# VH-VL binders against q9vpl3, part 382

Target 1, 224 residues: q9vpl3
Amino acid sequence: RGKINIQRPKAPHYERARVVAVTQPKYPELPKAKSCFKTRAERTQQQQENPYNEIIAREVRNWLDHSRLVAFFHLSSITADDIFRVRVQLHKQNLHLKSYGSKIIEQAVKNTRYEAIVPLFHSNHCIVFSPDPEKTAALLRIVRRVPQMVLLGGIVEETMLSRNQLVAYAQMPGLHAVQAQLVQTLSQAPGHLIQQLQAHQNSFVQVLDVHAKNQMNEETPKST
Key: E = the ipSAE of ESMFold2; O = the ipSAE of OpenDDE; V2 = 0.75 times the mean of E and O plus 0.25 times the DockQ between their complexes.

## First folded at step 13 (VH-VL)

Design B77 (framework fv_cemiplimab; at its last look DockQ between E and O 0.38; V2 from the best seeds 0.72)
Fold by ESMFold2, look of step 13:
Structure B77 (fold): chain C 224 residues (1-224), chain A 122 residues (1-122), chain B 107 residues (1-107)
Amino acid sequence: as target 1 above (224 residues)
Amino acid sequence: EVQLLESGGVLVQPGGSLRLSCAASGFTFNNYAMTWVRQAPGKGLEWVSSISWSGSNTYFADSVKGRFTISRDNSKNTLYLQMNSLKGEDTAVYYCARDRFDSSYGLYMDVWGQGTLVTVSS
Amino acid sequence: DIQMTQSPSSLSASVGDSITITCRASQSISNYLNWYQQKPGKAPNLLIYGASTLQSGVPSRFSGSGSGTDFTLTIRTLQPEDFATYYCQQGWEYPRTFGPGTVVDFR
């Protein structure tokens, strides 16, 4: 046999690249544009005409149509191997780690209640989608070991939650159905109440209803 | 265990209206988008309408747009299809399906009901 | 709108045969192509999603391949329960569209 061992390709890199290619969606790869000779306005305009922006915005809308849980993270510098490892861990829990540019998020949420989230994506970020909000606790356990991912907040049941609200939501797993129902009720209540009040032309009814709700949910005040 | 059951298919005159229901069991209905697909007798499958998990976003085939509406009641695990201005070409078996999305695979329907027959005839 | 076509429209085969059904999209749909099986008088069921991923419970004699515009469903070693109509369907965009179907009959 010859001295050269042809039987030792760098199989781990080859097999890893092959597996990643099979398991990833096959989006058209964006061409690398030469921008050295174009103005910033021309580059921005050309990017706005890029058909990939609408294709990816459609993907984000599909995620939103199928996800009761959306979590937003600031992403610090992280190796490709480390983020891939995290993505695999999350995927096993039906948690889907993605990253999209702020322009794409803006296109995806245009004319929706979520337009206010766009500024969260101006810095380096990632987003986690899941159909199951009961996976919030699993998400936070996995990310605890990933300091490069800093939780900013999320959307549960179409209601935006801050970081602390999302953490509190996750700490009550036995009440997730009740929590989701309450969150959904709060997100719908202001518009419904206003419509009823306008139809009946009642003054102060909105204030009285809020006051009555506070009294029903208020605990005994602490003694002084 | 996972089950979808359509109901409400009957004989209706042209121009009439009908509401179909789809009862879900054996899974968390609220976690899933849903889809209606129909099949005219002896014909292939035709996508009719889809609705997001919350009901906030709806989609319709051109053949039914403006005449059909789709809704869901997540508290009752039920999907609805309201069909108005019915025509002869709306005669079909109507299936509800559990809809899925993953950017690795796209949109697909992984669980189907048994169907309910709608007949539009004078 | 994305138009889907299938070939052949029908075929006759015997138990044990290997068959191939093709599906073509009018535009690239990446790998967002699904295959459904429908037996006479029954509801459709999902066989394959994402062009090549078998739904749980689907026998390994079914396989799918393709990307872009051209896709193939292969059934190896046909069984009696495989005589049915097969539909491809794109999951790329709304409106969602199906192919016209391929009827696989027992010879």
Scores: ipSAE 0.815, ipTM 0.928, lowest interface PAE 0.6, mean pLDDT 80
Fold by OpenDDE, look of step 13:
Structure B77 (fold): chain C 224 residues (1-224), chain A 122 residues (1-122), chain B 107 residues (1-107)
Amino acid sequence: as target 1 above (224 residues)
Amino acid sequence: EVQLLESGGVLVQPGGSLRLSCAASGFTFNNYAMTWVRQAPGKGLEWVSSISWSGSNTYFADSVKGRFTISRDNSKNTLYLQMNSLKGEDTAVYYCARDRFDSSYGLYMDVWGQGTLVTVSS
Amino acid sequence: DIQMTQSPSSLSASVGDSITITCRASQSISNYLNWYQQKPGKAPNLLIYGASTLQSGVPSRFSGSGSGTDFTLTIRTLQPEDFATYYCQQGWEYPRTFGPGTVVDFR
């Protein structure tokens, strides 16, 4: 009895093969759910018509209307727990961490001055909103402890800033501090000016006195 | 103390123009969007207009759209409402209010001025 | 536009009573509902925002509840200073709309 080659079974006799072919259960082709084969374009178009997107876009617009500080971050493999932790820390500082889809952002900023931010949202991103730009330093301090959050840039007082510019901004003294420094500087300026002016006057007077003394000495006839 | 003070409310003839002002104190004015709300005598509250913190976005009620303009000067901590083509129906106490927003709570107004009366009458 | 309604339009109560005011939106506004108190001749004051969050400085006898389209304001142990008109306002979208108000007077 020849070793049944299980790897290459002998083709059954023609009649058997025919019967097997006819008796093979024709499994109905599972209707390819049209939804699974929608092109990216079709999916995108359907998403645009989703009333939900409009609602969320409105939320984004509301944040923008109320936020002087907007920071954009890339998220690299961050866990939900880590995000939650960061969110809590930020919230304590009146910083609001949000995540939105690219399409939502696009809808929200369409025909606005913020349209330039759309390319930043092609990957996993989050946004931090704050009404207070003075919180930039606090934001950066918190985020520095989270390596999964990479600062890409932001908007401060309607001005788009690069990562480096945001860092520089955070290091600047507040407006009031700068004003105070200016006032101090200005208050010191007159004193220096007066001193300088007086120094020149004093030097001039000294020179004149020396000249006058020399003239008086020359005019004193040696009373022989 | 956080305070809003409206001014500019006077008697004006129909078709006339008026500018209202709201002076803010006790808080960082430019951190907040602002809103005008009016109340006709013996009636309820009606939203009129809102403006973003920067002034870049403005919103208007249909009843005032095209006639009213909202603006702000953040350097002066002042909110303005320019009212043109005034009608009898515009007679009301006008309040300025500080806007707040949070995705958990929505839009709300946490600080209100005492209001200024605008009377439109022939 | 979202239409806001209130019930009742007016109510009379005694000091110490508990009263409830209802507000209804024509469509779902989630929890984006605010309550304001206005005393005669005065500006409105925020009492509750986000349907149930009490504004700082507001007494704990005030409470708000609800979501979607139906909301309630409850005042426990009514005080003499609570004589006022109460307005609900939706914070969901522009135009912002107010309820017609509920007048609370004392017997």
Scores: ipSAE 0.854, ipTM 0.940, lowest interface PAE 0.6, mean pLDDT 88
ESMFold2 (binder alone), look of step 13: mean pLDDT 95; pTM 0.962

Design C120 (framework fv_imvotamab_arm2; at its last fold request DockQ between E and O 0.41; V2 from the best seeds 0.70)
Fold by ESMFold2, fold request of step 14:
Structure C120 (fold): chain C 224 residues (1-224), chain A 120 residues (1-120), chain B 112 residues (1-112)
Amino acid sequence: as target 1 above (224 residues)
Amino acid sequence: EVQLVQSGAEVKKPGESLKISCKGSGYSFTHYWIGWVRQMPGKGLEWMGIIYPSDSYTRYSPSFQGQVTISADKSITTAYLQWSSLKASDTAMYYCARIDYGEYFGFDYWGQGTLVTVSS
Amino acid sequence: DIVMTQTPLSSPVTLGQPASISCRSSQSLLHSYGNTYLSWLQQRPGQPPRLLIYKISNRFSGVPDRFSGSGAGTDFTLKISRVEAEDVGVYYCMQATQFPYTFGGGTKVEIK
């Protein structure tokens, strides 16, 4: 009447708590069978209510299957304008910036050779896809100026590479650079040519052995 | 430049079939979804459905399921919207639009529209 | 189906003055993935719709900075800080959080 909520109780005290505890209603005990039915219904409902898992997994699998270069990044806080500028720069190089949830990535890569990438997506992230592995250097140049994108590693030609391995791949001499070095070598004395060819052969074998070793190390975690 | 170019305006009679097209260019057609949106004269927008051209997976709005067919031919980068038997109530502007779930999660590029007129 | 309600239905605005468009959804647009898939589209007279804002507040490519989006849960707003002649048209909100995708009824912005 003249006061609102005149029945406002004081803070709990031992005597009040004792009275409240004695007067607490008895809750009915839930049957185990009824709880089990709700658990199955909850699982079925989740599978029926999450169609985006299937839709996005189709998109992600398609990108993974048709990209010879895949790079994984952590995303720090970044403005929409800044990420848009990065996306435009990447797109000019046929590099496609995408961001998906970790649960979707897990579904997309389940029972595939890509399953080992799931731990890379524990929080905010993005992925760059490209059919052109020679664009790795361009990718790294563009994102060097973007501290909000932190490179974690990638996949090149279906081989998983760590951050350092991906950087090293981007710096690998191209066919044109090898041809230029050979022309320079051929213009030298014949004895030096033999020594130079032997050195190049040994270097090439060493590079191939390093790549094979890294591939074996990556596959071992996938098997376990 | 991403472009979606739709087929030209159509004038049809009730009961006739029709297939309109949406040709994508300037992007990797099979990596992006295509959606269809209806706009009846003087009215707002209605989502009809989506297709993933890579595998032809489709999902229809309940109000259009069974009334239209959405398809794609990835070899010519073209999506289609098709009626087996047109009704006068199908008179509308029809848009195709692209969806990128990895970035915008919405219709990022739109076709110019195809006006379909169904009159007796 | 998620019902999207826009207000006002018509917004006559003096050139150079701000405009504000409201969109209310019948349920939260927050998806379990942690994003809210609310977009704003612009349809100029005689043209197809175009994307302005995605995921509540992010401007799409080529959209002037006078457009901004805000909101959370069920209430969302598109603001135009200074309306220009080219901004005349109908604006739609759209949700992609759940199927079927649904649009607001539209808000006509016009110069008075």
Scores: ipSAE 0.734, ipTM 0.872, lowest interface PAE 1.0, mean pLDDT 79
Fold by OpenDDE, fold request of step 14:
Structure C120 (fold): chain C 224 residues (1-224), chain A 120 residues (1-120), chain B 112 residues (1-112)
Amino acid sequence: as target 1 above (224 residues)
Amino acid sequence: EVQLVQSGAEVKKPGESLKISCKGSGYSFTHYWIGWVRQMPGKGLEWMGIIYPSDSYTRYSPSFQGQVTISADKSITTAYLQWSSLKASDTAMYYCARIDYGEYFGFDYWGQGTLVTVSS
Amino acid sequence: DIVMTQTPLSSPVTLGQPASISCRSSQSLLHSYGNTYLSWLQQRPGQPPRLLIYKISNRFSGVPDRFSGSGAGTDFTLKISRVEAEDVGVYYCMQATQFPYTFGGGTKVEIK
């Protein structure tokens, strides 16, 4: 743990600096006469921002369209080093950790089936993409060790899942295992049906036997 | 491991056409941008343009717009930079580099470079 | 276009001593999304550029901890805490906040 040099505080990590910058109470700058006219610079910046956002949005869309697993995370006070470590671990599992601006995400998913994810991106967030939905368990295992990454939800096989649903999905046996279980269950079903049918027959026979026994007991003449 | 391998050095005459290549490997080629950067002899780096291999969307630097063509063949994970008519001033080292906007927002991996020499 | 100005042009450094490179942008590199897309690249002699630092202060994979980036807005600094022989080369700052992407003129780090 490097001695906090109080005399020269290390500039906070960029992400922390961003958080600090955002959390610094913007004392209302005295209304500089906001010239009602967006400065040429602001207009130019806005004009340049749009094409740039569109370009990045294209990338986001491509990731969404080609990923069978998408997980959304909130990032809470995570350091760059921690992010890097997590990224490396995820990458080993063919999981891709990405971070995009909220506006980029909004633009990327506008008028698409993914539009419902927009509310998830109001704060610092990251997205994990994977072409393999079977990696969900691996993803959750990795992120469990990272408390700064809070799972918000995800998309698996084009289905939007809540956090709880995604956790449940990760706990499910693989598709092949489920198929095997299904086949096994189906193979046993006729046997169970037969048993149930036989149970009714056996019950009926038992009732008949009891009835027959009762009739025989009534026909035994009291030998006075 | 992510690798970008570029085609070999080229020696051409003015007026000739040229197409150099950059092959990506070790990653999903269609998900990352490829940029081209020029470095003239003894000079700095100049951004030329980018391409998204998934749909071949291309954007050029204004300085290079109309001067070069950037293309990609995703089937062989290769990006291209081409000239229809070379000039002596095109003599330079050309680098391809991968761009990841989701992580680094810059050029994270670079090719080894292709030296293009245009001389009469 | 955003002009990136690096200083110094050349930085002769003694082995084991620190080095500092400055990069100034003609405009703020703070993007509307709250990120500053400034990167530092290292180009060793006869080699392609290599990413060192991204988003002002983040070290790229495999980059030694002796490299650090700092700055905000228009002023950025790359520091090498202890220069090693392998650190000889040209260093470039790059902005990717807006198109066209632009590079600094480069700073040549040499061993005295």
Scores: ipSAE 0.868, ipTM 0.940, lowest interface PAE 0.5, mean pLDDT 88
ESMFold2, look of step 13: ipSAE 0.727; ipTM 0.877
ESMFold2 (binder alone), look of step 13: mean pLDDT 92; pTM 0.942
OpenDDE, look of step 13: ipSAE 0.839; ipTM 0.920
ESMFold2, fold request of step 14: ipSAE 0.712, 0.731; ipTM 0.855, 0.872
ESMFold2 (binder alone), fold request of step 14: mean pLDDT 92, 92, 91; pTM 0.937, 0.937, 0.933
OpenDDE, fold request of step 14: ipSAE 0.863, 0.865; ipTM 0.941, 0.939

Design C121 (framework fv_imvotamab_arm2; at its last fold request DockQ between E and O 0.32; V2 from the best seeds 0.69)
Fold by ESMFold2, fold request of step 14:
Structure C121 (fold): chain C 224 residues (1-224), chain A 120 residues (1-120), chain B 112 residues (1-112)
Amino acid sequence: as target 1 above (224 residues)
Amino acid sequence: EVQLVQSGAEVKKPGESLKISCKGSGYSFTHYWIGWVRQMPGKGLEWMGIIYPSDSYTRYSPSFQGQVTISADKSITTAYLQWSSLKASDTAMYYCARIDYGEYFGFDYWGQGTLVTVSS
Amino acid sequence: DIVMTQTPLSSPVTLGQPASISCRSSQSLKHSYGNTYLSWLQQRPGQPPRLLIYKISNRFSGVPDRFSGSGAGTDFTLKISRVEAEDVGVYYCMQATQFPYTFGGGTKVEIK
């Protein structure tokens, strides 16, 4: 692997820079509306900003990597005081309200399984991160009093969930009930355990598959 | 609730080493950046650099690259600013401050400052 | 490096009167993703700086309504609608649009 070597800058060659600056032509303006073409200044700014944007993306990745609950919201117009109040309420529940630019999120999740979340951020948005997936119910209770925040979906235990699936997760009797059932199955003799575990897994998969199909049909828009 | 508590004032001689600290509390320390800012006597503010305590990634202002070391110990929620050999021109007030790119995109909470005096 | 120029250097003001502080950047502070990361800080005598305004015009928690920020591009303004005794101090603008982060030279607000 070659070394990445940042050489000490040499003294600038002012004479060449002065000549170039004097001979710069006056450029025609590009259309000010939505433009497919970038000026030279905009291209240079983008190239300079890519390493800076990686700094911010590092923060986003850290939240994603250390959050067992991530919830995505559309954010309507809201005052700074009101959003701060919501942030304080969420913070008390170990829920962390953040907002990042869509291109930053795209850069953070690029080449990961979470790349599919990028389309959720083309409009004004916010994200809630938490290490505590059991706080999903508390999150939804707090946010239902905030009409400016509209739930889009989330990630729980590294699994992407639609809006309806996240709501259903918050209302489930408990992961503990499912885990307790599995633990009791595992305490049986090894041969019996294998057969019961296979049947239990198939039944659980079947229930989840029906639940996922039902929730996808409810939330998926059908018109073009 | 969010607090940044810096180590106390220091009186040093030129050539001595020094490490000052900034302890964060009341928030998730590893999810926020810590920046260091110098204020020379009677002067304005100068950005020195930032660190991300989660992985110790650092970025320095060009004016301070190679002059100081910024580090963090996330197990005790503490960031550090260190000189290997102090100069009289290092006499200043040094602040740590937190950066939240997820909302304020700037220094939202500040430490009380650490006065460093370097004199013969 | 983006140079931040503040005016005036000193703003003596009669209690209860408005104050206005200008900040000019050497280039646009608008990030290519559309946001402008200009902040205003207040440093009261003998105290650390505190965040006053973020993203041009948003008041930070606990900042009174008499403070307002405005501007775009390269020109930004902090206004205090009615100066109170506790507003005495030095005010700084700061950009976080690109590295290195840079501050204005400061504006001292004091009561005449």
Scores: ipSAE 0.762, ipTM 0.892, lowest interface PAE 0.9, mean pLDDT 81
Fold by OpenDDE, fold request of step 14:
Structure C121 (fold): chain C 224 residues (1-224), chain A 120 residues (1-120), chain B 112 residues (1-112)
Amino acid sequence: as target 1 above (224 residues)
Amino acid sequence: EVQLVQSGAEVKKPGESLKISCKGSGYSFTHYWIGWVRQMPGKGLEWMGIIYPSDSYTRYSPSFQGQVTISADKSITTAYLQWSSLKASDTAMYYCARIDYGEYFGFDYWGQGTLVTVSS
Amino acid sequence: DIVMTQTPLSSPVTLGQPASISCRSSQSLKHSYGNTYLSWLQQRPGQPPRLLIYKISNRFSGVPDRFSGSGAGTDFTLKISRVEAEDVGVYYCMQATQFPYTFGGGTKVEIK
């Protein structure tokens, strides 16, 4: 009785093969486990223009248009409690921390001057709005204590700034301070000029006096 | 402090028009939505609609579409709910509430309510 | 419309004991952006509603820590760890994931 080759089973007799083919239980295709991963395509198709997103986008746009300071942050593993704490601190400075979905932001800024900010919103993020650009320093001071909030960039006085530029801006003296310094400098300028002019005149007079004295001494005949 | 102050109680007859108000203070009125919520006597809460005061964009619940008009005057930070013709079934407490989609995504502050009584 | 179903309708509770309120939605409240916009409101007798919990589990400003929210998808729970006398009132869940916004029927919390 030939060793049944388990690795290469002999094809069953034609009749048996037919019976097996017909009697093979048609197992209902196991519902393809809806891969929890909605295919990128399914995610893209369900971009049903959620009228809801348009409504919220209006709010986002309004904040952008009426804020003189806007800062964008990445959120890294921050708890709700931490967010709340930061929000309270920011609010005391008239800084408004908001969080919107990326798609909402995208919709809000589409075909606007803000469209360039879209790449900043690929992950968990929040936005801080303020009507006062002078609050930039206060914002950065508060956020410095929150390592989970990473500054990505911002908008100040309708100008988009990188992270580094925002930091630099925050270190600048306030407009009023700069103006005051300018006024002070300008007020001192005439005094300095007068002093310099007088110094030169005085020096010239001294030189002339010395010259005159020397000439007088030379003209004095040595009375032998 | 954020406050919403509503107009006083109203007693009306069927067929009369009514406009009630909700004044916001303590925040930027134009940046937050105002919603109206109805509560019939002894019943639950019903969302009526919302308005964005900045541009007066309005959205209504299907149940209230065409039945009421929501408006706002941003110059005086006031939202309105109005009926052209009241019905007895409009007898209810009406609340205005602020909506912040950027933080709470819901009604964070509420007015004290306006009781509207419609009786023959 | 999303139907919000609260249970129980009435919850008599002894002072100092915990209370639990359930809210079930007819469909998932998870928004396309990953957030679930479920809120809990408290309405004390003769007062307007006030926000307690937003986005399932976040306490609103001034809300005591005895209040907590949990849940996901279609099932949500509000818990009061130790009921106080001031907690008497009607509690509502609300969904803001889809228009129209809808509220649960309310749960009346009473002291036994």
Scores: ipSAE 0.866, ipTM 0.942, lowest interface PAE 0.5, mean pLDDT 88
ESMFold2, look of step 13: ipSAE 0.740; ipTM 0.879
ESMFold2 (binder alone), look of step 13: mean pLDDT 92; pTM 0.943
OpenDDE, look of step 13: ipSAE 0.817; ipTM 0.909
ESMFold2, fold request of step 14: ipSAE 0.756, 0.760; ipTM 0.887, 0.890
ESMFold2 (binder alone), fold request of step 14: mean pLDDT 92, 92, 92; pTM 0.937, 0.940, 0.939
OpenDDE, fold request of step 14: ipSAE 0.866, 0.866; ipTM 0.940, 0.940

